# Designs tried in a protein design chat: VH-VL binders against Uncharacterized protein 5. Part 9

Target 1, 153 residues: Uncharacterized protein 5, of Haliotis asinina (Donkey's ear abalone) (Ass's ear abalone) (p86728)
Amino acid sequence: SNLQCKIAGGGELIPIRTPEYRAWVPLGEVGLNVSDSKVLIFAARSCFGAHILLQNNAEDFKNAVYEIVIGGMKNTRSGIRQCVGCKFDEWVKDKALNCRFFNYFWISWCGDEVWVGHGYRPPHNRILRYKYENQPVINAASVRSESDTYWAL

## First folded at step 20 (VH-VL)

Design y5 (from u2 with light chain S52N)
Fold by ESMFold2 at other seeds, fold request of step 22:
Structure y5 (fold): chain C 153 residues (1-153), chain A 118 residues (1-118), chain B 107 residues (1-107)
Amino acid sequence: as target 1 above (153 residues)
Amino acid sequence: QVQLVQPGAEVRKPGASVKVSCKASGYTFTRYYIDWVRQAPGQGLEWMGRIDPSGGSTSYAQKFQGRVTMTADTSTSTVYVELSSLRSEDTAVYYCARDLQEYGMDVWGQGTLVTVSS
Amino acid sequence: DIQMTQSPSSLSASVGDRVTITCQASQDIWNYLNWYQQKPGQAPKILIYGANTLYEGVPSRFSGSGSGTSFTLTISSLEPEDAATYYCQQADSFPYTFGQGTKVEIK
């Protein structure tokens, strides 16, 4: 990667399936620790609504620092918001997901901003950026989806 | 601790206007949408519209276009719905609710009964 | 506007009974369907979002299913505190619309 920040994970990708609208799956519980990292690269195969939550604490969903939604609104928009279900602080038209194929994405909280992009080579293909209102400490991440979703993290 | 607090009741004559308040507490007011939903006595629920409290942007159900105005006061964490040219069929309980979009309306006020009579 | 039709409009059942309520949408709403419970004299309370996902604190005897135009709310074993009116609501597009409600009474 061209970013001078650590990428989460070690070698093998971790497969995760999230059914439609189930409980958040904490990534630490499936073996992915983001506390030493500032970049997450992943793939998802999904019809719509892939959600990633960047958290201060793995057990705290009320004070989550960022919810990233990829292919929300029936796969028409992607966005960043500062709480679960609140209004988007940044969003873009984005038909990011595919029901049949894995597409790649990346999220960076390196430096003073959160960035989101397509592909596996950050910072290439960035689609969103959001400057912190509060300087967060991100120690955990979780995933959920609006449709049946297969992840490779 | 998230709460939406509304006054209990209002009485109006046909042709008047009413403005109902909804005071929010226990969360960051400007980060969440607020919806207004009404319920005539013995009837079901009817969505009236949504407001973004931070900038005052609104979306109204077509049925209420031209009669409804929703506003927000960030200094008091309060949203308002005003309905003009009242008629007897506007008699209802008016609820405010916090709108979490794809996660639904998670917190509701206890409602304000608006009675239009005489 | 998307019309939401619930069935039945009312029912009476005994404690321990399985209760099923259906909701039909006039067009495809994918899985953007919510269920609310309203007890007499109270505001509605959300039970389920996304057709099938329980809100925190909702008892596991409640479940939801369906997609497209046809949806179901099930109470696996009715409890006295479940006496209420239940509403479905589509969240696919504005204006949001509700079903007419299903009143559940304990015999």
Scores: ipSAE 0.711, ipTM 0.903, lowest interface PAE 1.3, mean pLDDT 91
Fold by ESMFold2 at other seeds, fold request of step 22:
Structure y5 (fold): chain C 153 residues (1-153), chain A 118 residues (1-118), chain B 107 residues (1-107)
Amino acid sequence: as target 1 above (153 residues)
Amino acid sequence: QVQLVQPGAEVRKPGASVKVSCKASGYTFTRYYIDWVRQAPGQGLEWMGRIDPSGGSTSYAQKFQGRVTMTADTSTSTVYVELSSLRSEDTAVYYCARDLQEYGMDVWGQGTLVTVSS
Amino acid sequence: DIQMTQSPSSLSASVGDRVTITCQASQDIWNYLNWYQQKPGQAPKILIYGANTLYEGVPSRFSGSGSGTSFTLTISSLEPEDAATYYCQQADSFPYTFGQGTKVEIK
């Protein structure tokens, strides 16, 4: 089956670079509006530590946020947590990233769960799922990385 | 307001044990790791270990293995470090800190001075 | 255990001076290096994580750089309130370890 929620973007892919551990880059500021969308499909080229934050608004880094880490801990696992830097609520062994090539990923907050997967065909290749403890309102997303990362969104 | 509160001082004789508390407030206690770090007078910082407050899982620096026990009480949002078989070299300020993993230790208690003397 | 060697052990500088503190790891710690500031009678406070990223509320005169085994903390223009001891800390593997500190005094 496939997700029947709106995918963010729908235009040309937006290239972004996040140098090692810089400030979060709000996707709205680079022209990708995730308001009223429930799915984000993207590609990243990175050695390790690609981070995506789902937010109730672009200024909120504490309340009703979800941090998705792809290829964390030197590209050995991926996970979902309900706060920046807290314990992962869900994680999996995952060597998802490649220093030399772009790989595709997707994130869905459609329905009452957050899902994460590989590739560009959600819900195929889902690797993580997390059911909300409290129903959040997600209107923004931001990205950052532990290593120099190129994104296509 | 995220805060870690510790008692100010403890005095013990060599060979005794000490148990230092660290009470957390202003955040979801069981969601974050807590580390213990000590600092002897005039010396640098020394990491002792980490506890997961939700299940009590711990990781200790090898130097303290067998002498240190870390525990958590989720009903009071409090972690403890207990150090046994105290020696004068254990005289130090003992800090608890919230550990955000790749984001570092963001909030520290103000420390508990443990003095070990005859 | 990963040994963190910090230098200098102390320095004295004037307000407005550029201050540089170095930290050397005994093995590759990638970019998992944090910097903390400790003022007399206080707990450490984090300044920088990931070798180069300032925590919110840390003045922009602080910066960090480096990767692998060699790292620096720089204060571009020393202020009176920067008198403190500075520690690097590796977060690559347990046990976490700190440098022995660099005491910065205003002369």
Scores: ipSAE 0.599, ipTM 0.865, lowest interface PAE 1.8, mean pLDDT 91
Fold by ESMFold2, fold request of step 22:
Structure y5 (fold): chain C 153 residues (1-153), chain A 118 residues (1-118), chain B 107 residues (1-107)
Amino acid sequence: as target 1 above (153 residues)
Amino acid sequence: QVQLVQPGAEVRKPGASVKVSCKASGYTFTRYYIDWVRQAPGQGLEWMGRIDPSGGSTSYAQKFQGRVTMTADTSTSTVYVELSSLRSEDTAVYYCARDLQEYGMDVWGQGTLVTVSS
Amino acid sequence: DIQMTQSPSSLSASVGDRVTITCQASQDIWNYLNWYQQKPGQAPKILIYGANTLYEGVPSRFSGSGSGTSFTLTISSLEPEDAATYYCQQADSFPYTFGQGTKVEIK
């Protein structure tokens, strides 16, 4: 990683399974603390709809959040939005997920922009970026998915 | 508290137009889509279309193309649906709803009864 | 347009009964199916999105299942306040479409 900001984790990868459309899984509850970090690298094996919520507060799922959707709309698009379920502020065509194999992704909130990319070497393979006015401090993250998903974080 | 507020009733004659308002409060109006759904008396729900309130872009069900116009006024946080060339079969309750896409329509107005009668 | 067919069109059941409502889509809609409850004189209220996920505040006696073209809403133990009409709705593609509704009455 050649970003100037700290990457979350750094130890052994943490396996998580999210069944389709269950409650958000707070990453702090599985031992991944993002409170002093600006970059998250992870892998997912999923047919479609891997969702990552970046949060100011681990208990806040509605305010001061960003929702990143990877492989949404039946694995045809990825995007960034400022609230759960609101309009995407930026999206691209993206068949990012695979039902049979893990693929790597990264998210950065370093500086005044949110970036999303493929692979495990940010900032390489960036697919999305968006600048938010008055970007909140991110202290927590959570995951959920539209289909049964295996994560390695 | 997220709310969508609509007028209670409108009466029109066949051939006229009607414009129904839906005022949003309790959230950032321009961040969410709004849908219009109608329900004829004693019948089920029929989706009419969706508007993006920030730029006014719309998607309409084909059966309403040419007769329906949806608009938004960001200064008052209000969306409108206008239906022209009214017929008696357009008599229905017209609902606005906030559209969270894959998360469904989470907040609904209480509806406006539009009656078309001679 | 995707046709959504519910069955039964109406039913009458006693408090405590298990109630099952089915919804069939005319083509594959993956898991993009929502369920709504509508009481007389009121707007619809969402119960379930993504075929199986309850909205916050919805009682746990409600559950949803299914994918593809066949979906089910279940009320495990009917309560008096559950008397209402229930609609399924596909959210796969425009135009969004609803089932014709299932009216649930208390005997």
Scores: ipSAE 0.659, ipTM 0.891, lowest interface PAE 1.6, mean pLDDT 91
Fold by ESMFold2, look of step 20:
Formats: C-alpha cells, structure tokens, sequence
Structure y5 (fold): chain C 153 residues (1-153), chain A 118 residues (1-118), chain B 107 residues (1-107)
C-alpha cells in the first residue's frame, strides 16, 4: 500500500508448505499471479532459508531471474542475487525467520531497483536494495526453502 | 555448456612452485565462486580454498596458509592456484569446481595431475 | 575443522541390491551436507545437496536423508554404472571437509 506500484494478489493469503530443498513451487500454479505487479508481500514460518525466485516467465529458473534469500545460512543473513546459487550482489546480517511464528516480508521490483524488507507495509523496514542496469520484466515467482517452511502469500 | 578446463599434467621437483590454470566458459565468470580441491593418488578429496573471481577475495584452508595463492584473470575467465615449496606429499590431482554455496559444487574441471618427484 | 567419517570404507554388492552409505559429522552441520560420486579417472559429480535433494539428471534410485550429525546415502537398486567412490561433504563452515570416501564395487 505504501508503494505506488501494484501489489500482487488480491485478498486472502494462499497457504503453501515447502519441505526442505524441494523443487521450486511456482506461485502461478497455486493461484498467485505476479504478472503486472511490482510488489510481493508474504509471510513465512521457518527455521531458516526461505528462498524466493523472481522470474521473467514461469519456466525460467536460470537466466532472467533474481533469487532472494531470507534467513539463509542457519538464519544469519538475507541477500539478493541474479542467479540461483551465485554470489550475492547485496546481503546483510539478518535473523529474519522464526521456527514457531510467521514473520512478514516484502519484495519490490518497482522501478529500476530490487528492494527487500521486513513487515507488511512497504517501503518501511527495508533491509536490502540493489540497482540492476538491465532489469528484466518480472512475470512470475516461485518459492523454495532450506528447511520445512510454511508460507502465506 | 558450462565447463571448466584444466591442463592435464605438471611435473615439478621438491621446493619448486606450480601454478595450475582453470578456464571457465558457458556462464558469467565473475558471478560465481570457484573452489580448488585436490586428491592425492588413491586418496580422498581435500578442499584447498575458494576465490571470488570478481574481486580476487580468497578463503584458504589453514594447512595451505602461506603456501597457496589463488588468483583470477577476468579478461580470460581463468582462475589459478599456485602452491609453493612443493613436497612429495603435494603430488595430487588438482580440481577446480564452481561453487554454488548451499547448492553444492555443480561443475568440476577434469583435474590436473601435479607430480612432485626428485 | 569438522571431521566427516563415512561407513563403510568399501563394499561389494550385486546388481539390484540396496546399498546404504553413512556419514557422521563431528558437530552439528544442520542439513548442509552434499554427496558426490567419483568414477575412476574422472572428476567428482554432485548427486545430492542439502542432505536430501537430488541434482537434476541424477537417477531417482539415489536418495539422501539425515540432519544434524548423521546422514545416509541410499541406492535403492544398484546398477553396474554405480560402481564408484562416494564422498559426503559438509558445507556448513570453512574449511569444507569431505568424508574419506566409500568405494562401491559390483561383485
């Protein structure tokens, strides 16, 4: 709501569970379409390693993507990178996740930057920001996790 | 077609140095870490260290501190490991591998056999 | 340094057998454990990351399990091409360390 760009989704949160290191779960396949949106707000309950992939299209897991890692490496850091498993372009120390409770997060690709924050009121509580010179159009998103994770999207 | 290409073999005498190359292709070289792993004949795998090719930042296993130097040349998409003060115990196959962090080492060079012999 | 101990150091089994290899870490590595396969004269090839997740293209007869300090690689039905040495590797902290290897032979 605080950003001028459109937020994905439209009402009731979609519950998803990702077991440890499973295949990516495309959000379009569970009913959340991020086409024509620039912001994703979600909650996760997880011990560590919540991963979100922003994609040019739902079948692209490799080339035109951004991987956002929340609470990676045993819940010690969060980061943004432009390929799965490559070096982070930006990261911070961050104990973002909780094994017992859902915490909220947001991701924005509004304009020419990617932002990540805590809470459900973007742009408040931003923790990461990176400007990419050749940002692809994002039309899909997928989720995956290092530990058993419950999502509300 | 991601691949890492290494020379096949090197021979050195004790006390010398060796510099092994690893040429990357099929991906954006500066976006991924490269690790070096060696294997003595008939033995297991031993991690030597990691390099960030973009800035040249390195992390070395303690046993190699002071003898190992890893470098990268972004103009040729090549990483190097140099090991000095060679001993016969350094005889091994030296592998480079692309390191995807929590996703493991996904692509390996074919290895360079370094033989240290009098 | 985190010590990784594999068992057994070698085994011999028939085609079709179920093969189990274990790996023990000297301290908690959560699920940051990878498995590699190495055939004679070749570089290692990753099979599994995160203790239990198969790499694309790895046959489904391979599976991994475990967390904390105890991990298992299973081949549900051994094939001739599975004759190789298998290594576990912790990815929790530097220096990365490997188990000593388990050589699997076809009898």
Amino acid sequence: as target 1 above (153 residues)
Amino acid sequence: QVQLVQPGAEVRKPGASVKVSCKASGYTFTRYYIDWVRQAPGQGLEWMGRIDPSGGSTSYAQKFQGRVTMTADTSTSTVYVELSSLRSEDTAVYYCARDLQEYGMDVWGQGTLVTVSS
Amino acid sequence: DIQMTQSPSSLSASVGDRVTITCQASQDIWNYLNWYQQKPGQAPKILIYGANTLYEGVPSRFSGSGSGTSFTLTISSLEPEDAATYYCQQADSFPYTFGQGTKVEIK
Scores: ipSAE 0.734, ipTM 0.903, lowest interface PAE 1.1, mean pLDDT 91
Fold by ESMFold2, fold request of step 22:
Structure y5 (fold): chain C 153 residues (1-153), chain A 118 residues (1-118), chain B 107 residues (1-107)
Amino acid sequence: as target 1 above (153 residues)
Amino acid sequence: QVQLVQPGAEVRKPGASVKVSCKASGYTFTRYYIDWVRQAPGQGLEWMGRIDPSGGSTSYAQKFQGRVTMTADTSTSTVYVELSSLRSEDTAVYYCARDLQEYGMDVWGQGTLVTVSS
Amino acid sequence: DIQMTQSPSSLSASVGDRVTITCQASQDIWNYLNWYQQKPGQAPKILIYGANTLYEGVPSRFSGSGSGTSFTLTISSLEPEDAATYYCQQADSFPYTFGQGTKVEIK
C-alpha cells in the first residue's frame, strides 16, 4: 500500500451480496479478518447507500464504531460518522456508485485519521478524512446497504 | 438507557406562546438530531421540524415556519420547541424523538399535552 | 409535500389472523419508508425502517415490503398485544410526513 500500512485480505476477492436494508454482514464471518490491518480496498455495484462499519470487535454494532457511507442519500453524498445513524462528522457531495458497474473504493484507519477514497490505489483519490478525537481500536468490519448491493472485498 | 423526558402538560390561552422541553440522557446529545412531532386528539402524527443540537441549525415544516422556534442547550442536554400565536387547533400532544436519518426515529419522549383554551 | 395514504383506516381481526396494511406515497420515495406502532396513551414505537428492516426487539411476525410508491406492513399472526394504531412515514424529503394511521382492533 502507498499508505505503508497493511491492507486487509490479500487473497482472491470475496463476493458478498447485501439485499436492501438487511442485517449487517460481519466480514470475519465471510473470511475477511481486518484485525491486523489498517486499510480495506473493495469494489461495490450498487444504486445507492453502501455502508461499512469499522468496529472494535465483531459483536459490537453500538460502541466504538465508525460508519462510512458511500453514495448515501440516493447516491449524492459520502460521509464518515462516529455512530450508526448519527450526524455525519465529515461528508462530501459524491455520486460514487453505479447500478450496473463495480466501482472501487478504499478506507484507511492508518495513523490518527480515517480516510476514504475512490479507486484501488490508496491514498490516491481521497475524498474524506476525519481526525480521531479518541484513538479507536479497530479489529473488525461489517457491511450493509440501502439498496441491493454486490461487493467484492 | 437512551431516554427523552418531557413535562406532562401545559395549558395556555389563544395568542400565547408555549415552550416545551425535552431532556436527553444515555447517549452523546450533540451527535444526534432531534425531531418534534405533534398529534392532535384523535388524529395522526404531524412532523414539525428537526434540530441539530450541536450548532442549533433547524429545518421546519412550512406550516409552522414563522411560529416555531427550536433551540438546544448542550450544557443540560435539553431541546426546546416554542410555538407562538397559539390557536385552539394547536391543542395536541407534542413529542420529541431522536432522529437516526435513514434508520428512522428510534427513541421518543412520552409527550407533552398542550391545551389551548379560552 | 409527499402525501402518505394508508389502507384501511381501521380493521378488526381475530388473534392468529394475518393482517395487511398498505401505504401509498404521492411520489417516489425509493425505500425511505418507516413503520411505527402506537398503543393508546403511549408514544409511537418504530417497528421497521427502510421499508423492510425490523428494529431489534420487534417480533418476527412483523414484516415490511415495497419500494417506490407502494408499501405493505404485515403481521403474520395477530397477537392481543398488537392492538394499536400503525403509521407509515416517509423519510425521503422534508417535511417528513405520516400516513393517517390504521387502527387495528382485536375481535
Scores: ipSAE 0.660, ipTM 0.889, lowest interface PAE 1.6, mean pLDDT 91

Design y5 (from u2 with light chain S52N)
Fold by ESMFold2 at other seeds, fold request of step 22:
Structure y5 (fold): chain C 153 residues (1-153), chain A 118 residues (1-118), chain B 107 residues (1-107)
Amino acid sequence: as target 1 above (153 residues)
Amino acid sequence: QVQLVQPGAEVRKPGASVKVSCKASGYTFTRYYIDWVRQAPGQGLEWMGRIDPSGGSTSYAQKFQGRVTMTADTSTSTVYVELSSLRSEDTAVYYCARDLQEYGMDVWGQGTLVTVSS
Amino acid sequence: DIQMTQSPSSLSASVGDRVTITCQASQDIWNYLNWYQQKPGQAPKILIYGANTLYEGVPSRFSGSGSGTSFTLTISSLEPEDAATYYCQQADSFPYTFGQGTKVEIK
């Protein structure tokens, strides 16, 4: 049978601001629990560099993590990597962000892959995927940005 | 735990070549870029280039293009920089550094002093 | 290439003083600016990336600010172990380039 993966949240959207380059903001600390969820849908208003970290534990920023970068390199690329700051495992040319307006995105770790897309209707408009032989156990997520960013999660 | 280990010193005559090694440990070697940066005595830092250790892809500063070659040996987790046609002004400490891109160069080797003299 | 110019080239200050080092880029580098500390006989050590974000283990007396072409490193209260040369580095585009350095000495 087909199983639908659970989307995180489901209540009123949570506003977060990340000024340029700050410590990671754990989503659990602002009331968004991603444990037992497999999909995150959100909006961001940003000039460039919106970063999302998928984590095994909320305290783990170095091991068992995936970093998703939306609109990196001055809003020219988006990518997935298996460690903070390492080489991208997959990236695409992508002018994803807008300084003045919110754009929607989604991230899925459903099944054995991590997917990233535009819009609010996964799996539509997928732009990235990363396959791994063992699915990481993802229990937390955090956000950071290279530029002043407003999030709605 | 993350370490980059280099030999201490090398001596060469003008016109020769030198190949400096940088052995990585404590992390997955092929997942991170390595940069080479040099520092002449009493001078500042000068970026020479970057290598992707997995595929050997490189980017060199134009000043060194044609004289510099960077290579990697994944079986020994070692990166090399080779500089040919040495001049006395190439006398410097040569550093390797792990390049985390927008997060900066987080781990540096201790440096190799290359002395070019006749 | 993007030229990075630091000011001052050197300074001498007392323990407890506020120290300010400036860095000017010849072109807009957005916020892709890192600061490194180098003590005599040692490799550089990163202090700050993204103009303003401290690396783990860097004392909170260090701070960074700026964007575009003008950047500042501040030591709020100088300590003896802060005697070093400080370098800014742009990470906007290749070739990466460093400022010429600012030597900080304790009186």
Scores: ipSAE 0.673, ipTM 0.893, lowest interface PAE 1.5, mean pLDDT 91
Fold by ESMFold2 at other seeds, look of step 20:
Structure y5 (fold): chain C 153 residues (1-153), chain A 118 residues (1-118), chain B 107 residues (1-107)
Amino acid sequence: as target 1 above (153 residues)
Amino acid sequence: QVQLVQPGAEVRKPGASVKVSCKASGYTFTRYYIDWVRQAPGQGLEWMGRIDPSGGSTSYAQKFQGRVTMTADTSTSTVYVELSSLRSEDTAVYYCARDLQEYGMDVWGQGTLVTVSS
Amino acid sequence: DIQMTQSPSSLSASVGDRVTITCQASQDIWNYLNWYQQKPGQAPKILIYGANTLYEGVPSRFSGSGSGTSFTLTISSLEPEDAATYYCQQADSFPYTFGQGTKVEIK
């Protein structure tokens, strides 16, 4: 089935590079506004550790956030957690990333769960889903990475 | 105001056990791992293990396997480490620390000095 | 277990000096390496995670570098308050392990 909610990232793809372990790059500051969207589709080329933060607002990196980690722990796991660096609430074995080539991913907060999948056609290839009882409203997103990462958003 | 608060000191005789508490505040207790790290006088830091406070699952360093038990009480936001069959080389400061995994251990308790002597 | 070896075990330097501490891992830990500072009578304080990234509030005179098995902590210009013991710690696999520490004293 196709998700009903609006997808961010329409139009021109925005290239971003995140060096390893740097400050979060707010997507709004590079021209991608997710404030009226419920789905993010993107590509990343990375050896490991592509991180996406879903935020209540662009200045909140601590409260009212979800952190999605794709290819974490040396490209062995992907997961969802409700705070930066806290334990994963849901994770799966996942060799998601490639050092040489872009791979595609999607994240959905449409409905009452957070979903993560591979590819560019949600909900196909969903690998994670989790429902938080007191979910914040998501109006912004940011990216960071454990290794040097090239994004197309 | 993320804080981890521990008692200052404990004294025990060889062969006894000790249970050290670590009370968390200023964050959602069940969302973060807690590690225990000890430091013998004049020595370096030694990781003992990690606990998931939500489900109580643990990972212990092999050196302590069989003597260490970590538990959590979510109603009081408190983790505990219990070390049994104490011997003089267990004299150390025992720290709890919030474990952010790839982001490191960001907040530490002030430590509890456990002294094991006859 | 992954052994972490620091060098030197101690050093004495003057205010303003550049100080370099090294840490060697017994196997590849990629960039999962943290640095902590500990002053006498205090708990350790994290300085750097991911080999190279400063924690909020850590002065910019501190920096970290390295990957794989060899890592370096640098204090570009030593200040009096930097007198402390410094520990590296691998976060690649359990059990987490620390280096033996490097004590930095002001002359």
Scores: ipSAE 0.718, ipTM 0.894, lowest interface PAE 1.1, mean pLDDT 91
Fold by ESMFold2, fold request of step 22:
Structure y5 (fold): chain C 153 residues (1-153), chain A 118 residues (1-118), chain B 107 residues (1-107)
Amino acid sequence: as target 1 above (153 residues)
Amino acid sequence: QVQLVQPGAEVRKPGASVKVSCKASGYTFTRYYIDWVRQAPGQGLEWMGRIDPSGGSTSYAQKFQGRVTMTADTSTSTVYVELSSLRSEDTAVYYCARDLQEYGMDVWGQGTLVTVSS
Amino acid sequence: DIQMTQSPSSLSASVGDRVTITCQASQDIWNYLNWYQQKPGQAPKILIYGANTLYEGVPSRFSGSGSGTSFTLTISSLEPEDAATYYCQQADSFPYTFGQGTKVEIK
C-alpha cells in the first residue's frame, strides 16, 4: 500500500444488496462510518450502474458533494460528478462491473482530489481523478445501483 | 426552488425563425443539461435536443439537424432554442426541461406556444 | 430511432379502479424508461425513473415495472386527480423518444 490516508472500516466487510429499486442506502445505517477516514475500499457484483455518494450530510441526497458512478451507461463508463444526475466532471470508458463475479474498487478523498480506481490496493489502478475547487468535508456515504447489486464494504 | 421560466407565446409566418428563451433559477445552471421538448396541439411529446450550458455542446434529434440551434448565456442563466425555416407543422408548445440523465427530466418550464400561420 | 408504443391510447375508469398502461420499445432499452404525467394546460411531471423508481412526492399508488422492451405503469386505486395523459420515455440512447401517450379519464 502506498496510500497514507485512513481507510474506512478496517474490520468485518459488510454485505448489502441494492435491488433495482434504486433506493439510496446510507452506509452509516449499516454500520460503516466514513467520517474519520479518507478512503473506501469495496467490492461489488453488478451488471451495471453502481453509484456511490460522498456526502457532507447523511440526510441530503439531492445536493451530495460527489456522486461516483461505476459502470454507468450499461457498464461502459465510470465518472465523478458534483451532484446527483448532473453532468460528469470526469469520466472514462470503463467496463468495470461483472454480473457473475465481485470486482474490487476504491475511492479516495485524501488530499485535494477525489480518486477512483480498480482493485484493493489504492492508489494502484487509478482510473479517475477530480481536483476540488473548494475542499469539502466528507462525513457520510451512501450507495445505490441501476441493476441488482451485491456489495461488500 | 428550481425553476425554468419561459415566455408564453410567439407568432411567426412560414419560412421565418423563432428563438425561445428558458431562464433557470434555484440551482447551479452550468452543472446540468437542459433539453428541449415540443408538443403539437393535441399530440404527444417530441424531444428536440440537449445542451450543456457550460460550453454550449449540443445533441440534436436528426429530424431537426440543420434547422435547430440551442445556445446558453451563463451570465443570465438562460438557454435558447432557435428553429429556422418554420412550417405550419412546427406549431407547438416548446418546453425546456432539466435533464438528470438516468434520473429523467425533473423540472420543466411551463412551455411557450409557437404558432406558425400564413 | 427507438420507437415507443403505448397501449391503450385512452381509457375511462372509475375512482378506485386499478389502471394499467403498457409501453413497448422497438429495441432493448434495459431499464432506462421514465414515466411522465401531464394534466391539461400543464407541463409534464416525472413520476418514475429507471422503470420502477418513484420520484419524491409521487403517491405510492403509482408503480412501474418491466425491463428490456416491455414496461407497465400501474395506478393501484384511481383517484380523481389522476385524470391526465401519461407518457413513457426511453433514456437509453439519443434521440430520446416518448410514447404517443395514454389519456386516462374518470367515468
Scores: ipSAE 0.716, ipTM 0.903, lowest interface PAE 1.1, mean pLDDT 91

